# Designs tried in a protein design chat: miniprotein binders against a2bj90. Part 50

Target 1, 235 residues: a2bj90
Amino acid sequence: MSRSARRKTSALNTVLRVVEVFASIQGEGPFTGTYSVFVRLAGCNLRCPFCDTRYAWSLEAGKPLGVEELVEEIARYEPSLVVITGGEPLLQRHPLNSLVEGLESLGLRVQLETNGILPAPARDEQLWRVYHVVSPKDVPVRVPGAKLHPSWVDYARATGRAWFKFLVANEQHVREVAEYVAKLGIPRSRVYIMPLTPEKLDMKELLELHSRIASLAVKWRLNFSPRLHLLVQLP

## First folded at step 6 (miniprotein)

Design ld9
Fold by ESMFold2-Fast, scan of step 6:
Structure ld9 (fold): chain B 235 residues (1-235), chain A 115 residues (1-115)
Amino acid sequence: as target 1 above (235 residues)
Amino acid sequence: SDELRELSEEVLEIAYEMAELIDEFRETGDLELLKKFMELAEKLIKIAEEALKLAEEAGDEELIERIRELVKRIEKAMEAAKKALENPDDPEAIDEFIELAWEVIRYLFELIEKL
């Protein structure tokens, strides 16, 4: 009977608006190559002109799913990594902390992808305990309103569980990233540059772009993130 | 050349080291960090002199002019550092140093792109 009351109470704080759940290989960032389940949450606080997932911008694009049901769905895939992305996942912060708690209880490794406008996790949040890939949108392709919250730098230094991933098209962009991370005190070991891929590149063009950006990463002593899923033609 | 590539790598390392040092100085106010900045600036001038020689050998007039401009900016930042060390209670002297030191770092990143 008390279980019924607990179910009713938890429904108020444990419902997420989910656009899609699918298995693939993590193609980006520090966990590139990992068998992953992607959970795309609805809603975003930005309108980036280069956005590939415009269909997730509205909260109404997401189907309401209970955290318990979502944890069970994710677990069926038996993933090595759960990637929580979106939109901006931190817009659904409270039920997201509950999701992370459920996934951790099953021993699953969790990575969050965020634009870093909203504050980094506090020590008493479940989100403090998981990995974060922060994609600032205030450099080099500047999006109006996209200022990185300074708490992300403190979080990265304190925990070693955050990395900063930047979309770059050319060496000028890499220089702007280098200046930005130096000014904010972000360690180079926590910085990834990733090719900004225009729509409709053929495979030769895509590989050439990856090669150029990787070479710049070596020159500027930064980490390189591919978009591996594009190269191997996975979702 | 391989020599210019090696110097570029050293310059990039110094630029990041200078940035970390300025960040720490803003947090702590530790004047010993200004002395470390001066040491890095002296090392950077020696690298600039070597880069200037290589640019002259290559006949790269544009690079020669940029390296000479770098030296001027370093000298200006070093003078501001000395003034801040002599006047540690003067917030204007401290602010001027931080601004000029950051101008050096920004210019270094611009030069690395050209190299």
Scores: ipSAE 0.155, ipTM 0.677, lowest interface PAE 6.5, mean pLDDT 86
Fold by OpenDDE base, second read of step 6:
Order: C-alpha cells, then structure tokens, then sequence
Structure ld9 (fold): chain B 235 residues (1-235), chain A 115 residues (1-115)
C-alpha cells in the first residue's frame, strides 16, 4: 500500500462530519436530567417523517472536525455525559471509535443515540464500552427501510449497556412495543416508551401527550422517557 | 402448569433485580453488590431445583436439560463473583463476572420464552 493510501485511511479515521456541538440537559432515556454535551453528527440512513433534525440528514450539512479538536471542545464544557447523536452516528463508525477513545481517556462517560439499523459494536471496538440508546423505527412507527439489527439484542444481553427507546402515540403503539420486545426477549427494564411529538404542539398539548403516554407506560409496566428538553425549553 | 408459571414469575423478578444490580456494580464498583448477586443466585438455584422436580415428574427431557444448563451457568457466575470479590483490583475478574452474570440473565429469559 502506497504512503498516499495510508495518509488517506488515517485522515478518514480521525475526521467527523459534525452538525453542531452544544451543552444541555439530556432530555430522553435512562440519562434524563444529566448535564450533557451533545455532538450531532451529520448523515442519516433514514428519512423519518417525524424527524425534528432533518437538517442533519445530509453528510454535507456537517463540517469536518478532527477528533482531537472535538475532544478538546467537549472537555471545555466539563460534561457529566457526552451524547453522540445526529442523523445516524454509526454511519461514521470509524472516526467515532477514535472519538470515544479520546473521550474515555479523559474519564468522560459517553452515550450513543442510534436507530439500531446498523450492527451493534463488536468487542474490539471502542464503542463496545459506551452506553447505547437504540431507537427502533420499524416498531411501531414503521419507517420505510427501518429494521432493528439483531446484534443490538445480543449486545444488550452481553453488556447491559443498551436500552431501547420506542416512539409511541397511543395505546395500540404501546401494545405493539410490548409484543415486539417480548418476542425479541428484551427485558422490560431496558424498554422506554417516548411520546411521538408532532411538529407545532403547544406546551399544553405537549404536557397532555406526556401525561397520556406516561399513564400507558405504568399500565403496560414499561419505562417512560420524557422529551424533557422540550418541556423545559432547552436545546 | 400453574406452578411452573408462578416459578417463572419469580425467576423474572430475580432476573430484573440481577440486571439492576449488574448496572449499579458497573457504575459504582460496590463489592456489596457482588454479595447481593450471590444471594440472588442462591435463590435461583432453589427455584431451579423445584422446577427440575416438576420437569422430572412431567417427563420433559428438554426442560430438564435446560434447567441443568441454567444451574451450571449460575454456578459459573457465582464463582466469577467470588473471584471478583477476592480480587477487586483485577479488571479481568470484574469483566468476567459481568459477562457471566449477563449470560445467566439471558438464559433465564430464553427459558421463560420457551415455557
């Protein structure tokens, strides 16, 4: 392999396409309430009709940032958690493993948000060591091209570092989730239901929706994820 | 049988408690959680012995074999818990315990899905 090919492969593993970096409170899933730095990566393999981050769908929407520079930027916020999100972060798997290595070397906790279409981390990946919130888009919302990769169930069982966050709008969706996780052997303790929030809800409608879905979570013995950032008007 | 269903509910509760315990142990490194794991594992062995008796009375060879494999996995996880308790500064001993404990939980869920 020529010296030029090694330089190109090295550069590909050390540069991320990043849409935005910001500090906020984690509003969703098992880490709700945690002071977090969010790293929103560019590019998604889905086109969900309810996506609130459509601007991140294209890889070109992200700026190229070096892993080292990004680690330094994140560290300046002194976060309790680093949340890697985006379109689909695992589209940038190789430089993402390098980012995780850098963050872990500073003792920073890392959580990944993924749609679960791409394979779970392998044991030799730095991503194996971090927390994952998998948000399937096949159940109940049936986004075209969405299918949970089976390896996420295996990863959750092997590591206990994965949770499954399902978008729900009504009791029928909650039933479909309950049946789906039972069939896959996903423990209910690892399952979150979250309100599917349409665009342009006012605060009253948003609270009413949260109340309904939380009541369904209790009825169906599932965990509830708020959209806390929307309720407290944080990014 | 109604009795196997009751045992399955108890097993599910213990499996959830074990899952929480392993998560807390990963976060805190609290060695008292290893002792709690061993207590839960002993409860599982007792339930498995009752289930084994029922499976033998029913002549369910497949269920007998699965329960025996469960007991073997529990014992292996208990040994790993003990090793981690004795060597708290050994990351390999801790990782081995965590892996084997999750294998028990996974096997419990697979067993219950087949009942």
Amino acid sequence: as target 1 above (235 residues)
Amino acid sequence: SDELRELSEEVLEIAYEMAELIDEFRETGDLELLKKFMELAEKLIKIAEEALKLAEEAGDEELIERIRELVKRIEKAMEAAKKALENPDDPEAIDEFIELAWEVIRYLFELIEKL
Scores: ipSAE 0.009, ipTM 0.223, lowest interface PAE 10.9, mean pLDDT 89

Design li1
Fold by OpenDDE base, second read of step 6:
Structure li1 (fold): chain B 235 residues (1-235), chain A 108 residues (1-108)
Amino acid sequence: as target 1 above (235 residues)
Amino acid sequence: GSLEELFEEFLEITYEMLLHIYKAMEAAKRGDEETAKKHIEEALKLSEKLLEIARKAGSPELEKLARHLHETIKEMKEAFEKGDFERAIELMWEIIETVFEIIDIIES
């Protein structure tokens, strides 16, 4: 019984729409401080009013790049972590799995940033093996069209490779997050709160906001995510 | 194309369709009714293409889901035309849920 040849992934499964590739320090979540290459994918299924990467919302804002070429480009930076971000990376799920396979073959660690609207990786996906920072936009910021897909909770429990990063501006937001994660059965150890930064904060205001939110994290027994890149003026 | 190529095309079009749904909802929230209508019309065309691909693939399950998407997008169009934004949000969620079912079937 001839095992049908694994047909070559179509040319479409090997091309990503990429906005930018750059090296920096991961400023957010569990990998804060890590020297990282950021791959910002084009296209987003949300239109968050506080989005700092609005230029990535359209798929057309990205250039088509081959997965192999992109792997070679990333590898030249010798990163400690590859961060896949963008608008919503999971809109390009198929070629993204191919990218992850290529990066893992080089022994590179990969972390995905996602809004959690699309389903978590299945066990047969290359994405199953990587780290995920899920940033829900339904709580507390209530972006219309945002809802955390339930499979992310299951994925987090099954793999231990997911964290949930919530944008918060005040103690009421932190309370809403605490209630939300309790309701979903997300362990507090997997929850990060991060300052929701309005546009046009000066450095003093930014530091004050970080201080306030960090204090709330301690009070509520949640992890704190800085926006370190903003504090140290990196990309 | 091969069955796998048809499924890949189906999934790509599904994501493109979903993106138009989100853009339509965004435009509607901004009061840009013309842009919202345009994106809903594109989503509707893409859903028709999904029906065609599902038929070519010989997948009754995908055809059923693609049909459901198509009908739900039509209802969403009607909701926008009536100014029923609450109903449009409900229908958007139904579309999203159907898209997830499609993904689960294709990736299984």
Scores: ipSAE 0.014, ipTM 0.262, lowest interface PAE 8.3, mean pLDDT 89
Fold by ESMFold2-Fast, scan of step 6:
Structure li1 (fold): chain B 235 residues (1-235), chain A 108 residues (1-108)
Amino acid sequence: as target 1 above (235 residues)
Amino acid sequence: GSLEELFEEFLEITYEMLLHIYKAMEAAKRGDEETAKKHIEEALKLSEKLLEIARKAGSPELEKLARHLHETIKEMKEAFEKGDFERAIELMWEIIETVFEIIDIIES
């Protein structure tokens, strides 16, 4: 069957709505510094006031791409890591599982970035086998409608393949994160705090913010995530 | 104002309903029919709320999609109860596709 015919009969199985595909360095989380290909999927289930990627909120912002075409495009970059982000990638869960299967068949390491509102992967999903960086929007800066699905904590404990990344601006935010993860039973070893970067900081201000949040991570015995791409001026 | 609040509520309920559809699919795949039926029933109730909110918001396009969503969930429940799991899964994917359309309209 042609790709076009397959898209019509199995759109949710073999087609993803993709905003952009580009090579860069992973600037955040446990794989900071890794040569990566970023796949930004369209659609989001939140409207965060501080969102850097509002252009990806609508599913219409994404172009329909076949899973096999996308796997081929990603493979051409020969990445050390494939970062699947969005929007909210889990909104396109079924074709996303097919994408992960294709990428893993090539021996590629996959990381998903998610807001954690939709459930964690089940054991029979391809997504069960990849890494997940969950960015809860419940705390410290609460986003209306945001609630971490409890299955993410179970998934993290069962697999060791999920981390929780929180945007923080000050020590009060770190305190709120520490309370939140303790209440949910999330191990501190699985928690990253990351600078909440406001509109337009110069490089000195950006570095000073990173320094302050990193110092708080040490004080509170949490992991620190930079926003390395901002410091080195990469996408 | 109030209209913006209705659209926010519609979107929140839409995501809650989608969550129940995914849980129903997961349960069905592992042969847990009772859990699948519970989530299908919750999705049906949420689709009724979506129809009410769409009518209150005065959006003919959202009302049409909410109505289609409600009818598709009813068909999915009937297929599941008949033991037609292939048809039920097909309808679950139609529901997810309709949800994508709803999200797109609200966000446009």
Scores: ipSAE 0.000, ipTM 0.234, lowest interface PAE 11.6, mean pLDDT 80

Design li10
Fold by ESMFold2-Fast, scan of step 6:
Structure li10 (fold): chain B 235 residues (1-235), chain A 108 residues (1-108)
Amino acid sequence: as target 1 above (235 residues)
Amino acid sequence: GSLEELFEEFWEITYEMLEHIYKAMEAAKRGDEETAKKHIEEALKLSEKLLEIARKAGSPELEKLARHLHETIKEMKEAFEKGDFERAIELMWEIIETVFEIIDIIES
């Protein structure tokens, strides 16, 4: 890909492969209900059978955009939260740190969505200073190649800026999540369970699934994440 | 089975290799050539292990991709030695794209 994203050739300029940028409401995790701009980066290091965004798996799905250009595009939305997702955004770690630096310079709050296979940010990275929602794929439905990097637990304890979000379909899944987080020493206050939504649920079925998983969250003393965007029919 | 164990090992080494690539890039960006060289050399060693695992797995496709990874990382080392940071970035994308092809094969 030789396409020029901009004319200025600063030594600090970096390029990201971006699938889409759009405004919506954060439907998941600790910031549910927040007016957000979503930045979907291309490429993923997993092939989850329940993945909703298979179109982002390939790096070729992404358009090269300069960090400065992307920061300006995001800023035009005037968001309360910038959600950087993918694929797996940490595959583009180098230019991602530059994007975060640019967004923070504008006072924008940033949240990263990651599968947690690659290491957590180091103290000298710009990514150290932003929020992370880690979605481990080693439990309860094991995805081949998925293994949470142990540095994420240390990062969560050191910064208070990481949470762990698990897709669950039934009580057995919740039990496996509870055992997993206890084994790794992840505090319950940092754990969210979220409905694993199969394709083709009607609104009644979707609401019933949310109700069931929320009840299990109460029973097991874990936090609950809805998939609010699905309930209100937003992207 | 044994094949599943080889693929799990392949995944673990691939991620360790990528971690070294990222650390080499960050060191090079700040002008720390010695640290960049150490990390790229570790990535080269890990790519040799990937080639051996691909060979043991009996997959000509995986072996070809693992060999390509090794060659690309070697070129990246040369780019760092020449101070060609822009070339190193291009080669990093090539490495990531090759890892992507490996993932698709393992998951097929």
Scores: ipSAE 0.029, ipTM 0.462, lowest interface PAE 7.3, mean pLDDT 82

Design li11
Fold by OpenDDE base, second read of step 6:
Structure li11 (fold): chain B 235 residues (1-235), chain A 108 residues (1-108)
Amino acid sequence: as target 1 above (235 residues)
Amino acid sequence: GSLEELFWEFLEITYEMLEHIYKAMEAAKRGDEETAKKHIEEALKLSEKLLEIARKAGSPELEKLARHLHETIKEMKEAFEKGDFERAIELMWEIIETVFEIIDIIES
């Protein structure tokens, strides 16, 4: 008759460093077109030269927000999906698990955007239950310090809740992605290629790039991720 | 100061230190070894301050993490000085992980 399974009450006072919270359409990956609330967390373990959210690299760029307050703020938007992004959200893994618990308790679907350098969620984490879009930065873009943690492949196989989104500029990049995912044993059905967009593309150039990369996706039998928000001029 | 004030000070210095680590790595990626070295040296000084604050706070757990952080930054400095950028990147990750453990303890 052993008593003491004290439920560790997750201390309600977990704080996240949040850069911004906003509603938009998910423009990328498997959830493209979904009305979403974006939670951009502060801090990143990479310094990608093509990063469009450089302002989120420092943890100091984020304001401390309580998990409960953040859940209430998100819920007011009535989102079809909550997208947790940032620099690297998994840098705030502990309070992030508490956030996920709060959001899931309201029946909200959660999708994480991660660079895949940090370990995938363990089975005992709330993060285990959510969707993950992993964006490796080692292939083909070769960002220094980027390496996909092997546990993401295992997580993808175990749960079916992970996709891999690769930035590509040309057919050589698509080839490198195809070889890389084959070597790692990632199913092609879980692989997205997305245009690597330079900062100064006009709309015509952006559309042309999308068309080229989409055609390569078909040729190489990979999924295509647009940058839909750029195409429709949403945040 | 109150224990709470010490924890906030600890957190602020931790973030400042992290920013120096990030800037060091960014400078190293650009081949700016002098700037990288300067930022690593500043991060090292900040990590010494963290050790002092952790000792004042009387938290054995924070002291242990702050010590680990300080030693890892020293190793990172040595890796940079030897031109072992691969090892320096590995150590940067260990620093980042340790910092997040620290943040989790302070915020919990």
Scores: ipSAE 0.012, ipTM 0.311, lowest interface PAE 8.6, mean pLDDT 88
Fold by ESMFold2-Fast, scan of step 6:
Structure li11 (fold): chain B 235 residues (1-235), chain A 108 residues (1-108)
Amino acid sequence: as target 1 above (235 residues)
Amino acid sequence: GSLEELFWEFLEITYEMLEHIYKAMEAAKRGDEETAKKHIEEALKLSEKLLEIARKAGSPELEKLARHLHETIKEMKEAFEKGDFERAIELMWEIIETVFEIIDIIES
């Protein structure tokens, strides 16, 4: 490999395709309620029927942004948590590792949201050290092409830095999730069930749905994730 | 039926191929040419399977995309071997875009 070619390919390592950067409250998962900056990366390897962020599906939806510029923009928000989401952020894995390195150098806590189809981080990646919320699409309603990579279960056991979050509409869905995680050996303490919210629910219906799914979480001894941002009308 | 099973198999192999492209890109940027070449060769082999499955499914649209994918991966391998890493990376992004077109078609 020539020096010039190596320099050129290494420079490309520092660019991400970014859809949006905004401050909000983390509404889901183990860090619910945390003041966060959200970084939505472009591109997704799934086409979920209930996807809220279809505008991020294409890589062309993202503007190219340098890692250093992005770190500086994120830092201006002074967040308690940086949530890297998408699409599927692991599609931009290499520059994502560089972003994580920059954020960690500033002492910022990083959480990645992923569908878990692509492999979990290796020990030599910066991504190995950050938190991951994995949203498998195998169950309860299987999305075409969705299959959780087995390395995520190993990663969760090895690091204690991964949780598994499932969208559920009823008790049958919760039963299927419970069976799925038992089969894979995922501890219930690392499992979140979250309401699958139809597009047009009024606030009363939304609260009633949250109440029902939370009650099922208690019954099945699983963790509950709200969709808090929907309840408080934040992005 | 059997056609649905072919589409699911096609989709699974497409995701496996995409993983190899990302691994190749990561190795390339690290300067690990041997690892990059191994993943490129595996992606090429998987693209051959995709073309075979598309033909069995009788889908001209999928066959066209699978053929484009196979040819682009071959061109990417040649660019890599010539030390034209800028061109190789360009072709990797083209492969990723083609993969998303394939996914959109199958899941539509």
Scores: ipSAE 0.000, ipTM 0.215, lowest interface PAE 12.1, mean pLDDT 81

Design li12
Fold by ESMFold2-Fast, scan of step 6:
Structure li12 (fold): chain B 235 residues (1-235), chain A 108 residues (1-108)
Amino acid sequence: as target 1 above (235 residues)
Amino acid sequence: GSLEELFDEFLEITYDMLEHIYKAMEAAKRGDEETAKKHIEEALKLSEKLLEIARKAGSPELEKLARHLHETIKEMKEAFEKGDFERAIELMWEIIETVFEIIDIIES
C-alpha cells in the first residue's frame, strides 16, 4: 500500500474536532501548578447549568485537525503536561486514542478530563495508560442525564490513574459527595472537592470561597482542588 | 412519573445505547464478531425502548429521532456483517450527532 493510500484510509480515525489549543497552568486537580497545554475537544453529552465552556457544546464548534498535525502543535509548547478536555473528549474516543499514542511516543504526560458517563478505558486502549480526572455530574447538583459509569471505580482501583473531582458550594454538597464516594467504594485519597464559582466574583469573594471549601475539605478528610487559574487570572 | 422523569430516563437509555455502540465498534475492530453482534443487538433493543418512551412523553420530535437511531443502528449492523468498518465509523458519528439533537430538545 502506498503512503498516500495508507494516509487516506486512516483519516477518518485520525481527525479530531478541536475548539482550541493553548498554553497555561493547570489550575485544578492533582496536577495543580503544572505548565500545561490544553486541548479542548468539541462536543458534549451534557448541558450543565454551571458550564463555563458552553461554546464547546456543539461538534460544529471544533475545526477538524489531523492527529499528526495536533501532536506537532502540542509538542512546540514543550509542556510538562498535556490536558485533554472538552466538552466531553470521550465522544471522540477512537481518534483520541490515536492522539494519546502520538503524545506518549514523545514522552509527554497526558491527563484527560471527563464527566465519566462513558465507560473507562479498557486495557487494550492507549487511554488505559494515561491520567484521568473524572468530574461526576450526578452529585451533588444532579445534571439531567448524568450517571457515573461504574467502570471508572474499577479503573481507579486497578490502575491508580483516576481521581474524582466534585464542584461544591456548601457543606451539604460536601456531605452528599462523602456519602456518594463511600457508597461506591471510592477511596478518599482519590477525591477532590473544588469551589463552584459563580460568574463575576471579585478577588476577595473568590479567595473567601476557596478558603471556605478548603476548610470543609479538612473537616471531611477529602482533598481540595483550587481553581488557581481564576486566582491568578490565566485562561 | 412526571414528564421530567421520562426525559431523564430517555437520556439515560440514550447513553447506555451509545456504550453498546462503542463496545460493538471495539469488538468488530478486533474481529470478535460474537461480542460485536451481542452489543449491536442490545443497542437495537434500547433504541426500541427510546421509541416507547418518546410516544409515552407525547413528543413527535423525540419519536422521529428514536426511529432514526434504530434505522442507523440497523445499517451499522449490516456494515459489520459486510466487514465495512469505514461505513460503521460514519454511522457511529451519525448516531452521535443524533444524540446531540436529543440533548438539545430535552435541555431546551
Scores: ipSAE 0.033, ipTM 0.407, lowest interface PAE 6.7, mean pLDDT 82

Design li13
Fold by ESMFold2-Fast, scan of step 6:
Structure li13 (fold): chain B 235 residues (1-235), chain A 108 residues (1-108)
Amino acid sequence: as target 1 above (235 residues)
Amino acid sequence: GSLEELFEEFLEITYEMLEHIYKAMEAAKRGDEETAKKHIEEALKLSEKLLEIARKAGSPELEKLARHLHETIKEMKEAFEKGDFERAIELMWEIIETVFEIIDIIWS
């Protein structure tokens, strides 16, 4: 069979548009410090002003990869955690469920990173069984088009497998986050605040920002997420 | 409202439509034809609302994409009725690609 016909046939199967697959340390959220393989899916439904992965915004940034091929590639890294990120992974929901099924069949632990605009997994989805780090863009400064789907709060309560991570620059942002999560009934134990890092910080500035946001996390009784990969200069 | 409010409403309805497409696919995968039909019919209604909003916004490009979504969802309903799950998967990807085109236009 020709390469053209072979590629066309694979496009008819369950495929994902994938920007990159790489090994690193999870630098953020509840699994900070874990040896992970990152799978960045193409396409995003937001255009965040402080987005550090603008290269993944377009679906065309991703190459079509079959679920089975991608599972095999991920497995070669022997990761402690598979981090599926993007863009917005839930835009490719159907093949994503198939990917998760394949990864779980190998005993691999999976974490999804999502903006939470699309609904949380239903009980009959493979995605119901994995970890989710939800990054709402409703607050502290609303990104146009951003609105957290209310099903994420129900999912977090039902499963204990979702956390909510917010980018913050100052104490006013933390106050707005605290009010937002209280209003929605999100337990503080499931909430992380993380430094909003401008592109051109030197290491001293980066450490000072981390220290300041961590101190606010203590003051407001919220969890703190570093951006560890930035501090140790990993991708 | 403003043009910006119309675009935000268009995106919200687009995401709601996509949710129904995914629920229809999962129902069809389980052999639950009644639930699949219910969700595909709701997706069709939402695509009609998208067409109305595109016209109010004065966007021929969004109007064309909303029309394309409506026709693709109709074909997907036919695929489910025939038990052609492979065709339904192809049409789902066409819907996803059209949704990304919508997103790119609105955020361009």
Scores: ipSAE 0.222, ipTM 0.609, lowest interface PAE 4.7, mean pLDDT 84
Fold by OpenDDE base, second read of step 6:
Structure li13 (fold): chain B 235 residues (1-235), chain A 108 residues (1-108)
Amino acid sequence: as target 1 above (235 residues)
Amino acid sequence: GSLEELFEEFLEITYEMLEHIYKAMEAAKRGDEETAKKHIEEALKLSEKLLEIARKAGSPELEKLARHLHETIKEMKEAFEKGDFERAIELMWEIIETVFEIIDIIWS
């Protein structure tokens, strides 16, 4: 009985719209400090007024790249982590699953950054296996059209591979986050608060803001995410 | 039911209780004392059910937390009856912290 394990070579001919690929240190969330390759995908379903990557909002801002070529490009950096970010990566869900399959076949760890509006991965998706940092934009920053999809809470519970990163500017924002995650049944161990940074902060102001928000994280027993790349002047 | 079913029921009732606490606080902020009282009384009844479920589950930790919720909701009821809304806000935060501890235990 021939075990023809037809490895469904998923037709790697899937194309992603990619804005940029670069190596840096992951500056945010549970993987802070990790040497990473960043893949910034084009297109976003939000228009956050505080977005630092507005150039990625349009799908047309990205160049079409084949998944195979992109996997080879990423592999040349020998990353400890591949961070898939952008506008909203899950707008390109189908080719993104093929990318994840390619990267995992090389033994590379993958982390997705998402705004959590689109549904979490299903069990049959390659995306189910990767790490996710979900950044809701409804609380406390109230971006129009932002709403966390409930399936992310279920995914976090089922897999332990999701974290929730909230942008905060003050203690009132931290309180709103605490209320929100309690209502959704998200454990504190999965919650990160991160400084909401205005565009015009100098390094002194940036450090002071980090110190204030970090102190609030300790007070509220939440995890703290720095903006480490801004503090160390990396991309 | 199975221990898992008891924990699911415990969480569902905890969330229902918490929603009543939020609605009580919102009503109080609007000066709707009658609605606030109704919601805090319902939250109190739900906290009694949590105590019963925790006992049935045989979890001393959940029983301790459910007891703490029940006592904190009683104090919050008294704070509303006295018109001490500042104290009621403090007690709401204590309830939220206790709910986080419950979630952490059930998710561990």
Scores: ipSAE 0.083, ipTM 0.533, lowest interface PAE 2.4, mean pLDDT 90

